# VHH binders against Exosome complex component RRP4 homolog (RRP4), part 11

Target 1, 322 residues: Exosome complex component RRP4 homolog (RRP4), of Arabidopsis thaliana (Mouse-ear cress) (q9zvt7)
Amino acid sequence: MVMRKLQLPLSQTQKVRFERAIERLQSLSSSANSDASVIVTDSIPVNHDDAFLKGHGTSEVDGELLATVCGVVERVDKLVYVRTLRARYKPEVGDIVVGRVIEVAQKRWRVELNFNQDGVLMLSSMNMPDGIQRRRTSVDELNMRNIFVEHDVVCAEVRNFQHDGSLQLQARSQKYGKLEKGQLLKVDPYLVKRSKHHFHYVESLGIDLIIGCNGFIWVGEHVEVRDPMAIDDQKDEEMISSSSTGKEQSHIPLETRQTICRIGNAIRVLSNLGFTVTLEVIMETVNLSNSKNIDIHDMLGSEFHVVVAENEAERRRTKRKK
Key: E = the ipSAE of ESMFold2; O = the ipSAE of OpenDDE; V2 = 0.75 times the mean of E and O plus 0.25 times the DockQ between their complexes.

## First folded at step 3 (VHH)

Design s11 (from a2 with E104F D105G; framework vhh_6qgx_2; at its last look DockQ between E and O 0.60; V2 from the best seeds 0.00; counts 0 for: pae O 2.9 > 2, grease 25.6 > 24.2)
Fold by ESMFold2, look of step 4:
Structure s11 (fold): chain B 322 residues (1-322), chain A 122 residues (1-122)
Amino acid sequence: as target 1 above (322 residues)
Amino acid sequence: QVQLVESGGGLVQAGGSLRLSCAASGRTFSYYGMAWFRRAPGKEREFVAAITWSGDSTFYTDSVKGRFTISRDHAKNTVSLQMNSLRPEDTAVYYCAAQSYWLFGYSEYDYWGQGTRVTVSA
């Protein structure tokens, strides 16, 4: 947990509950390894029988070693110091990422990915908007703003690193491309772990969830991925007629919009508390909000943060049972 | 249901500035995405600016980027459009609009104000 300062007004009972939950989380985390997370003024365990050197982020007071910054305790030989967590994405080839377009250039888009360098998506590295595969033409190059403009949210895959360290992106599958009808959540990348599946369909809610390796997370209305060759005659005629009219109105029911917002708020709360963000934890947090009768507009308040912290402490304790 | 009331319109010289305000009533105002649209005489309504319900993202049409700033104040239940470096081409009726539970790429607005007239003279 890496929250340095919680600026939430807490009642006296909320303070006691939160402190208890934090103590439980710290205990569980510290016992897991020597690189335990600390908060300012946390006591850092040391063997008083051994000599040690005080490093960055520590101070000795009354024979106890205290953290002076938030971070992870590291021990190298006799040196004890606190390493601050990095907020920047550390890319790997094959990563699924979510980003925001920041520039439309000659034959490429630049995409912000929470990385020191931009991502680059070449026109040749994506499927065309009509969903069919064809050679890119000079007309396509002239109409790039019809595909993406600044601030559009996109999903792509890291293909490789360019010469200058920037990321070459690829979007040659129908599951990649522009994201619409949803929300973009930005969390620190260390809160996301790489897994086999970063695209999630929450069927009971009709929601797509894309957990980008770069810490950008998309929550939106479910969109069926279509193989152009797999569309039958019945679906083809209906879809062709709709597309031909150019009226692509996609009204989203209020219930679905509410659900997207509730999931987004759950992610925001998990991020504020410094918890890892997975489908399981997100949905547990959403369910908790419902079981505690917490309205969407109250989820970002003090009480729900306390409730989520308490729930996560219990969840981790249960998973660690002997 | 929510009621939207715009204010702050008027006559201003080119190069001047105006601040439009949109007051909203309703218990769920914090969960509305807010936008400004405008309609010039003889033209259809066009998008000007939008702000997410959390206030963390803003969007602008190209012709106003760098000159207009949208903001919101949850405590006052208002959204504002600061318009600087005004041009005669900005002359229009400006409308405040709201979308319940704002989503990126969702352009249907549930509520609209009456509009406030902005006239920019040469």
Scores: ipSAE 0.297, ipTM 0.653, lowest interface PAE 2.7, mean pLDDT 77
Fold by ESMFold2-Fast, scan of step 3:
Structure s11 (fold): chain B 322 residues (1-322), chain A 122 residues (1-122)
Amino acid sequence: as target 1 above (322 residues)
Amino acid sequence: QVQLVESGGGLVQAGGSLRLSCAASGRTFSYYGMAWFRRAPGKEREFVAAITWSGDSTFYTDSVKGRFTISRDHAKNTVSLQMNSLRPEDTAVYYCAAQSYWLFGYSEYDYWGQGTRVTVSA
């Protein structure tokens, strides 16, 4: 069904509130040359009495010109089009990325990165489970599945491009590696901006948030990173690793899992609305859901999307006045 | 909260097929990760298959890859396990399980069905 791709089923009052919020957002975005931001199904004003050309990202339905992509309306002569904000992920060396393991191959793992090509993480380019830096052996190669298996979520850094266009990854820091006990979210990469900080510890909630440059975002239970300067810790851990370190048996409290889901749903709502995803905006959206007493399950409903859009319009208006 | 009821178990000959169904009752089904586990006579409970809340990812134990398919239907509040090319070693009681607020790398499940028996004759 083509109609099932439309944003949200809104009541008449919700539609009015939502449209008002979007109009405010459009008026607050760039005063220079009056570029209007649109989301899918937004009506684009045109002079119906004049001939106009329908460009990409537009479609005419029942005499109205509607946006078919999220972006900015641009007009050149008689051509009306929407310039999509959907820039594809363009990898840069040093990018922090989150991905999923899709294949365990000889001496390497292939990782899905929300990019045209997969990432390749070499056995030689990661820390070993024992934490000791050493040359990889045939035994390590036989035990690769004890490190990562298919569907594992991993955090890594972009090292370089290979000749076939695939991304060579590295995980040579204790902050990289397998991500456990969390949710993986996928957003359009244009909603994520490169920054100095991609790893966030929300101490008040006990949550780790990793905002990948590739649009993969991780929300999970906080994991304390061991001190790499403590040589005795490395020796003690080597001694302990001689005993079986079987399946982790730790339990996550329901409250923590609910918090992870609330943060995840905040990210999903922001993504649905085409808003930039940053730690600040995510946490404001979480706090908004709590202040309005929105249950986690109702966050993905129409009302909360309208509330978030209204809040974003007010937030941008307030910042612009300062 | 969530209650799970399995159905579809029975006796089948080796090489045959069987479809198990799990009906979930409760408001929050759309946010639950779902899994199938089995327990053969005299053995520990074994993971069989899992599906995330969105249905985007499925996971299988090596012994059933290519033979079993897990799927879910949000409209019917059901998760199903299609079992093809059944073997005598697939004989077990099969349990449906639900994980509130699905997490990658988290292996514990909050809700369990009572089980449905599958017997594969040689």
Scores: ipSAE 0.417, ipTM 0.739, lowest interface PAE 2.3, mean pLDDT 79
Fold by OpenDDE, look of step 4:
Structure s11 (fold): chain B 322 residues (1-322), chain A 122 residues (1-122)
Amino acid sequence: as target 1 above (322 residues)
Amino acid sequence: QVQLVESGGGLVQAGGSLRLSCAASGRTFSYYGMAWFRRAPGKEREFVAAITWSGDSTFYTDSVKGRFTISRDHAKNTVSLQMNSLRPEDTAVYYCAAQSYWLFGYSEYDYWGQGTRVTVSA
């Protein structure tokens, strides 16, 4: 676990506590074959008697497996690879990502993905609520801003790489993938692991959590998926036009707002500490804040960071004993 | 309680630039989303720009996109609005606002400044 230097001022007492927690965490990681931080040219211990596969960030030199990148050694079965610590998002087809619209262009939206290249949402690839893959008409093109505008947040799937290096995206989720009534958080992509589940509905809290592979994370009020088939024939024609009228910003309950912010702050704390961001760890952190009656704003303080580190060390220790 | 004090307003010619600043009191400033609003004579208060507490995200009304930039300095407990290419229609009293529990698309603000007047002369 490449622990990030905490940039928060710590008291002497906090410093001692934090250091202790980090030491514990390191000790736990060292025992687990998979979490050794390495720099370039570091030798990676491998059992030469056992068949292993060389993965990314490794090179065999003079019979030794060396790291070719700075990162953390990971072992998956026989595969040994180094996961880069500050690695930029490396897109893969099928990745769920969260992005921000930066441009409305002809028949396409440009999307920021926390990547060196932008994503592209094509109007033609948009899943329309009507489920009908209709050829997009000139009218649709004129109404692109009714779907997405600049600074809108969108959830999408990476479909392919374009020749220019841009990513072709397909919008995912309800409302063309538009995400509303929440927070967009940015974490280093290396803190997000690819998983089968990037969409999380926390039912008890009424919150949607989308952990994008690109390190963009969405926390928002839960949106009920309306069965497109249940769209009664009523004249939704008028709903397209009413976007201009002062959208009575539906009141978000204070409790919901607080919850979203608490989750957001949990993610920020985890990010600051360099912890992998998962639903489990997020919820653990949220629960910790609640159990200690920590104000939402105080979560971003030094004390809570130390407490989270301590808690994580303990949690990991306990899991290993099971 | 967060107190907000705006500064930097004044008279400027069309095409000119102005930088507004809002100073927030208190140590908890870093936890608030910040925004700029404006009220033109005879008009209602309207949203201009917002920035999240972390500074990671910014939002603008369409009419100021590309011309205005909102930023914040946590060390100084300030939020700024750089206004370029000013137009007569930008004439207004500009207000700084702070929001607890920042949400995208939600515009309830808890604290307001007294405002600073910006006049753009044709």
Scores: ipSAE 0.024, ipTM 0.533, lowest interface PAE 2.9, mean pLDDT 83
ESMFold2 (binder alone), look of step 4: mean pLDDT 81; pTM 0.835

Design s12 (from a2 with R27F; framework vhh_6qgx_2)
Fold by ESMFold2-Fast, scan of step 3:
Structure s12 (fold): chain B 322 residues (1-322), chain A 122 residues (1-122)
Amino acid sequence: as target 1 above (322 residues)
Amino acid sequence: QVQLVESGGGLVQAGGSLRLSCAASGFTFSYYGMAWFRRAPGKEREFVAAITWSGDSTFYTDSVKGRFTISRDHAKNTVSLQMNSLRPEDTAVYYCAAQSYWLEDYSEYDYWGQGTRVTVSA
């Protein structure tokens, strides 16, 4: 399945190395002997002499059981179904998400979240630009575009489901809100696992990394978060002003911009290969590109994908035997 | 330019201790796994100890487990090997090595130092 997703030209030698790496990865997984990857119209072997139940992603045509979606065939008792590896985001209250504003509406913003329904961030559910928590007024409503406009990237937390199925978001902490000076990456949500840590500060590089539960990942220049105990209102306004002036990308140092691009490409390679995206794996992939002296743009090439697959196979082997 | 510079080698009596250090420069040290290898006169180079880039995991060859301890200091860009209860069989040139991913085979290491000599007398 990973091989079917990778649409890169591979030489004969690269093909052999890649297949060896995937074989090793499959042998290390708990499902190595039970997994059977299929694409739409592939025939799924079943014993037609015994009763079986057709599950999700299967259809019977001319006595054959065919896959109607791409994924892995799973069997439980008499039930045969196909589990899609590109499962949609399944929201849970408390999830940290990254999204893109798609609409400025009355008293709310609609946010694209890589989910069937949009997120809704209410004006009443976010911190005001002046940092003062108060009831929102008609003037605040008229000035919503001073807070977020279409295409802005935001970080928020899932609060609840709304009546129409939309996700209700909140951004009441200083760690949430508008993200500036960086890149937004989109990966399949199944590659991101819920964890205790979704906000990462890579101090040695001056980089902030936010791994959203919805598969949206932010990589940007580190932004110092204001101390909640700060007393000076004038300093608070200056801090807010400094953050808002951060909209200008030209202020990012060249080395930092190159690092952001390298991290972004590492994430893209991991996503292309269908590997779980964590801080450790991202950083090791970045490190691998640096050690091989691979230019940022060359990271998306065939050789680096093969090298990353070989590296991941070795990482999982070592972890299992430890 | 990438450099790994070993120090701390010398002559020591059996049962004694030595601390080897390796100073790294020219690359982002915190992103590399570090290892120590040794080569005894007339023998092939062998693995001794390794530490991951994060410092969370260490690996040792069976003959040095419990006697040697590998550690790293990100602030100083150094990796160290504390060698206790030394034996004449530990006599070798010790090499520092850096690797960009989790390989235990020495042929997969990206950078090597020039070595520091350790002699353990009976």
Scores: ipSAE 0.000, ipTM 0.112, lowest interface PAE 19.1, mean pLDDT 74

Design s13 (from a2 with R27F E104F; framework vhh_6qgx_2)
Fold by ESMFold2-Fast, scan of step 3:
Structure s13 (fold): chain B 322 residues (1-322), chain A 122 residues (1-122)
Amino acid sequence: as target 1 above (322 residues)
Amino acid sequence: QVQLVESGGGLVQAGGSLRLSCAASGFTFSYYGMAWFRRAPGKEREFVAAITWSGDSTFYTDSVKGRFTISRDHAKNTVSLQMNSLRPEDTAVYYCAAQSYWLFDYSEYDYWGQGTRVTVSA
């Protein structure tokens, strides 16, 4: 169990409730064959009429094939196994990633991406602060620290792989670049599914959420952008003009800071439990903490982890009934 | 269990009015944003209107702006769409949807009602 692995203390009553929630999740997973991501004790569907081979991360208990590790179920002919992505991000061109600048070098920045290879963002592959697409000059090279410095959090897209194994990044849209006034969270990359939407504007809370394919997640105060973030609707401009907007300020308002912390703690709890991190699940977890009047600080406690596990069991039951 | 149930659809003449309602249950209504989408025969679902969890902000597609008004009632766990000056091109099945964030893409809304039909005669 992720809670046991992290040595989170549970009372006897909490242990009973948590185990019941896990048993319910296990029973529900036996017919939810479309889900590739599994947690420990999830049932993996197999055809019992045909011989199958048990692979890594699987175990047979009482005629059912169970996952013994968190990861993605893969099938090759008759071999069924769970591939863990926990120790490594496997990049693909077009991935939206969040990273931390670790070095300002000649004509490039080196970016930490939650795995053993760094990303490289070239001066020639980013949008310039003046917005003009042009040949980069020696003056631009001298002013690189005015764009990004060490420890800055940035959002970028995977462009290509270099021969040395490093990832070439690009930031050619207004939605990319430096991220300010928020929190950076790190989760196992296998908990993040590739989707069409990785940039989320939570208008009801005035928050920007970026779920990076590399397991880095950004939660921050909404920043008005000229071009709407990864949204196809022509009405994005009306949404932006009717919600939180404003110039940069030196301090984040208290309400906004509290909201960022609550969302961040929701993500941490989901990560601790090994649940897939999506905007829907994050927001349901935030709403659950509000509905049960759980203080932000107490969200990382044992009770809320149990409550979230119970909620995920109900969520999967509800989704199945659709 | 989350449920959204639409009502108020029907047949109306061009220039007329209808009020659609959506009753929500199985979640804390006051923490969710609500939206209306519609699907005309042979077309994909399109955004119509949305209201934030607080009720402080509303959003509309250009074709209904000034004619439709979205509102919510926290005490009754309902969201309503007041449709005025209806046109034949407003003929569609109207769907209520719930989500805590604003993406005007229907694929991002996880909770949906069954829909209510609105027919506007020429």
Scores: ipSAE 0.000, ipTM 0.118, lowest interface PAE 18.6, mean pLDDT 73

Design s14 (from a2 with R27F Q99D E104F; framework vhh_6qgx_2)
Fold by ESMFold2-Fast, scan of step 3:
Structure s14 (fold): chain B 322 residues (1-322), chain A 122 residues (1-122)
Amino acid sequence: as target 1 above (322 residues)
Amino acid sequence: QVQLVESGGGLVQAGGSLRLSCAASGFTFSYYGMAWFRRAPGKEREFVAAITWSGDSTFYTDSVKGRFTISRDHAKNTVSLQMNSLRPEDTAVYYCAADSYWLFDYSEYDYWGQGTRVTVSA
């Protein structure tokens, strides 16, 4: 990955430190000459005297290796591939996504997803407030605004693609639905790695983190979700219901709000630097801000960006020597 | 606290089999692509096999295709390399590696094990 150019004002000392860190990251980022940018149909030089492996973004035509995507050519041993830069979200069925409601229509909601087309969540494809699986009625349709309204943040799963290319969503699990008492962050989708686990409870901080495949990330106050299997556990577990108490976002405890902001700023810094956004990297960045006694507001400043870049460069330099 | 611990190396005759295992701890295993690399005496480290974070795709270097199989177990936080029809040229120290983004770029791997030795006699 090519490092992003930092757009913040840097002192002379900070500039030297940052440039040194970037130089180290660039030198460690690829096996050989990875800065060769290509566009579709560009020829990729290969040694035809030796066998090579055709990787992602390449196609062999008439004895030439051609790029099929725009990006940077990288080589590892015999493998030649093109990595896409700043690629938009490419949906896959089963993806967990976070989005924002932009329209309440007949029997459906339209959801902004950081994709060329909006998502569509059907009234028939979500859990009803009463939890009963039944055909939706005209009364349910009249009460759609009691479920989601414009600007609500929601978590859903990609169900299907329609023939017109629209993305159908579903929210039939208790873990999906409206997200309250937190912040929505937007990062480039290529910084988010697909995982089997997109819902995270950071128990030590009382925070829920949802890393959407579409680059939308939610950081909010923990809401306990009842697992159907846990209902049979005879333990009397108290459940938290955010939806029952109205304007609760304004009543988030100060400590929790500060923690949400610190995590959000860690994500923003990682995004600005072009680093991958995973639970572990986010938490390492949060811990780094605490260990350096960086105030939440100052995390978005020049010094912390330089510190994060230096930390990453040193980590990768040390790792290469092992 | 982050650790990758390899096991299963040893001495084996040509045509034999070995199973290498790598136990991961101290990070969220399910977010990481996993790979095996090897370094033969007097040679540079080379890619052997990789498996995506989901386990849905596997990749192999030409010299081991059809002989080696990489797999992962999310419940046990392990990645394994089943090595069949071993050849003297497979003699090397084998390393387990984890990366959150890249599967093939040696310089991009976030975590490395210390290696396990495999010796194949003729």
Scores: ipSAE 0.000, ipTM 0.114, lowest interface PAE 19.1, mean pLDDT 74

Design s15 (from a2 with S57E; framework vhh_6qgx_2)
Fold by ESMFold2-Fast, scan of step 3:
Structure s15 (fold): chain B 322 residues (1-322), chain A 122 residues (1-122)
Amino acid sequence: as target 1 above (322 residues)
Amino acid sequence: QVQLVESGGGLVQAGGSLRLSCAASGRTFSYYGMAWFRRAPGKEREFVAAITWSGDETFYTDSVKGRFTISRDHAKNTVSLQMNSLRPEDTAVYYCAAQSYWLEDYSEYDYWGQGTRVTVSA
């Protein structure tokens, strides 16, 4: 996607540097025979005289190794697998997702999740402003717009699939719910890998980063999650109940806004280049922009894209040789 | 560094239309979030409309939804406010504002224009 998505005006010198970096990145990712494109059910030739390991996108049927996904066949030593050229988000129960509210309906919110199906967050599947878990009343239903309105950004967990194919979401933990004071970034889902950690607190910068399995990424000012039973429970309830009308009274330090935008632009550059988005790579990209003394807005320019590509080629080369 | 200059204000009859323009000078207009605010005689300044730096999202105060449309032209470094079905209560000085380091829900703006007057007569 790097070659097709990057539409920046490059000088001749920048073009040479960029092409050299991409060539090195491709060489590092193609240590195997990757020229063979396959579709589902295509037979993949293997030497049955020696041991081979079946990897992702392969299945053995009647003594033949078959492709189960479309992509290119790669071979590393005795491992044979199919690398998908473009993977779509495939929801799993337990996935952490970030989404945007697109409809406030009866007893539910519909949430855009950047793929073919919407998410549905039921009023009964989220924390109430009073913090008490109870059956929802008609008064709660009438006050749904005090919780989320159209265009709000929310964090939730995939709970189940509905009969129409939509995803049933839940937000019963204090770590879920409305996201405020930040930026929403949208990247291709295949750039995000499922991991044990999708919530990140960058303590040194006072920033929360949520990398959604659906490719929606949130960068915002840190919000401390508090025990609802703590001594200031009433204040926590007040914060949860806060309406959007309070945002013009809200204050975020300029340094924090600059930090959020620098992180957001790092993510945009990584996305433009088609690189995997992880906390480690994001922070390295942010540090690179600081070390090169690049203004936040200039990060989206041609030079910084070239610099990031060069740095990623060097980073992968160094890690692979260990 | 960023200077904003509004134009397009004037006198219009109720039910009429006006298009306000804000021309930005200085560096890198394309990366600013932009907004229109207004201040009516004897009232506080209020939010009218905003557009993100990418132009992907627009926001409006309830009193102007469906009547006003905010848009931007990156090539011309301009943001515009198309005002339709104007009412006497829309009479105000309209200000263009820009926010560096744009956030989804942060409403403080860093740069302001001098304003352009809009008068809607009955």
Scores: ipSAE 0.356, ipTM 0.677, lowest interface PAE 2.3, mean pLDDT 78

Design s16 (from a2 with S54E; framework vhh_6qgx_2)
Fold by ESMFold2-Fast, scan of step 3:
Structure s16 (fold): chain B 322 residues (1-322), chain A 122 residues (1-122)
Amino acid sequence: as target 1 above (322 residues)
Amino acid sequence: QVQLVESGGGLVQAGGSLRLSCAASGRTFSYYGMAWFRRAPGKEREFVAAITWEGDSTFYTDSVKGRFTISRDHAKNTVSLQMNSLRPEDTAVYYCAAQSYWLEDYSEYDYWGQGTRVTVSA
């Protein structure tokens, strides 16, 4: 999105409110001296007599270099950038991840995971569409594109590391596999905490939310998990039904599409502000946008970022001061 | 109220290039996924290319991969299709389409243009 790359312009009153909220957040969290640290919209001093290159986390507005992310300003030769206070994704066996298929190869799919190496999902390490576990055949290999193709979004689990450093993935559960009818979001992995629950069903909204350990987050229309083995006594049914056509079955109601985008924008705002992304915080941000009657398109604007920062400062204050 | 208008179609020799443009009017489409479809004489409408609302992901049908490039200009509310190495079989009416709130693997489109004709001679 263009909004993720653009400077967040604040009015004088918005800037005062935002700085006050950040100041409160910093006072609630002990931190070392941060003279070089910046928050979104801070001016980064540059020598205009020397040519400079703007890098990650910076944007030039009217000759002034501004921070677009929170972090520490670093300078390498002529390059000025903001280094976020993070560690890159460090995979662990058992991590639930979301990724995008980038290659269909021999008996395997290569998956982009927001890690310096790609994930590898073997045909032998995923559930077949019929749910039956069996040795994969040449016919299965020829039909791999009927399972996943390039650009498909998939959910999988980290199984091991391969000798070339790539992550070996597995998708042996109805919870894993292709994700359809939703939106993929990318956040810094340090904003996602490992937990026992990465799959969330927001029943009130009919939405599935998968928070990947690798910082890839999926928001989509709810899909009821079907266990094919639970219908083991009944496979003998004509595939036709009185249901709608395939095109009708793929239709997502406008209200559901709007809800997915509202949740997605809540995640983007939290990511922009450097706040931890959990189901609780995401839903609080969504509810805040609804309570303030913020239109979905306006959520990425200055006012809502300020409102979210103010709300987070208040939330952490009340939890700490119980 | 909202309208998509295609332009840039015409006659071109095989091996030539054309650039199609789609302009949105009536309201902003910054948050819309955009696509190009085509309908050849006597055939059904087929998908050609798509670009996400963020502009960072593009999708193409196999027959045009490496020859066509879809791009987006948010400031102008336009989507372009650069067509290179054109073949007679690319002859069709090309349609611009917009999808409200781009979603992965969502195939329905909410708004459609009137189409622009592309003829590629041998």
Scores: ipSAE 0.227, ipTM 0.589, lowest interface PAE 3.3, mean pLDDT 78

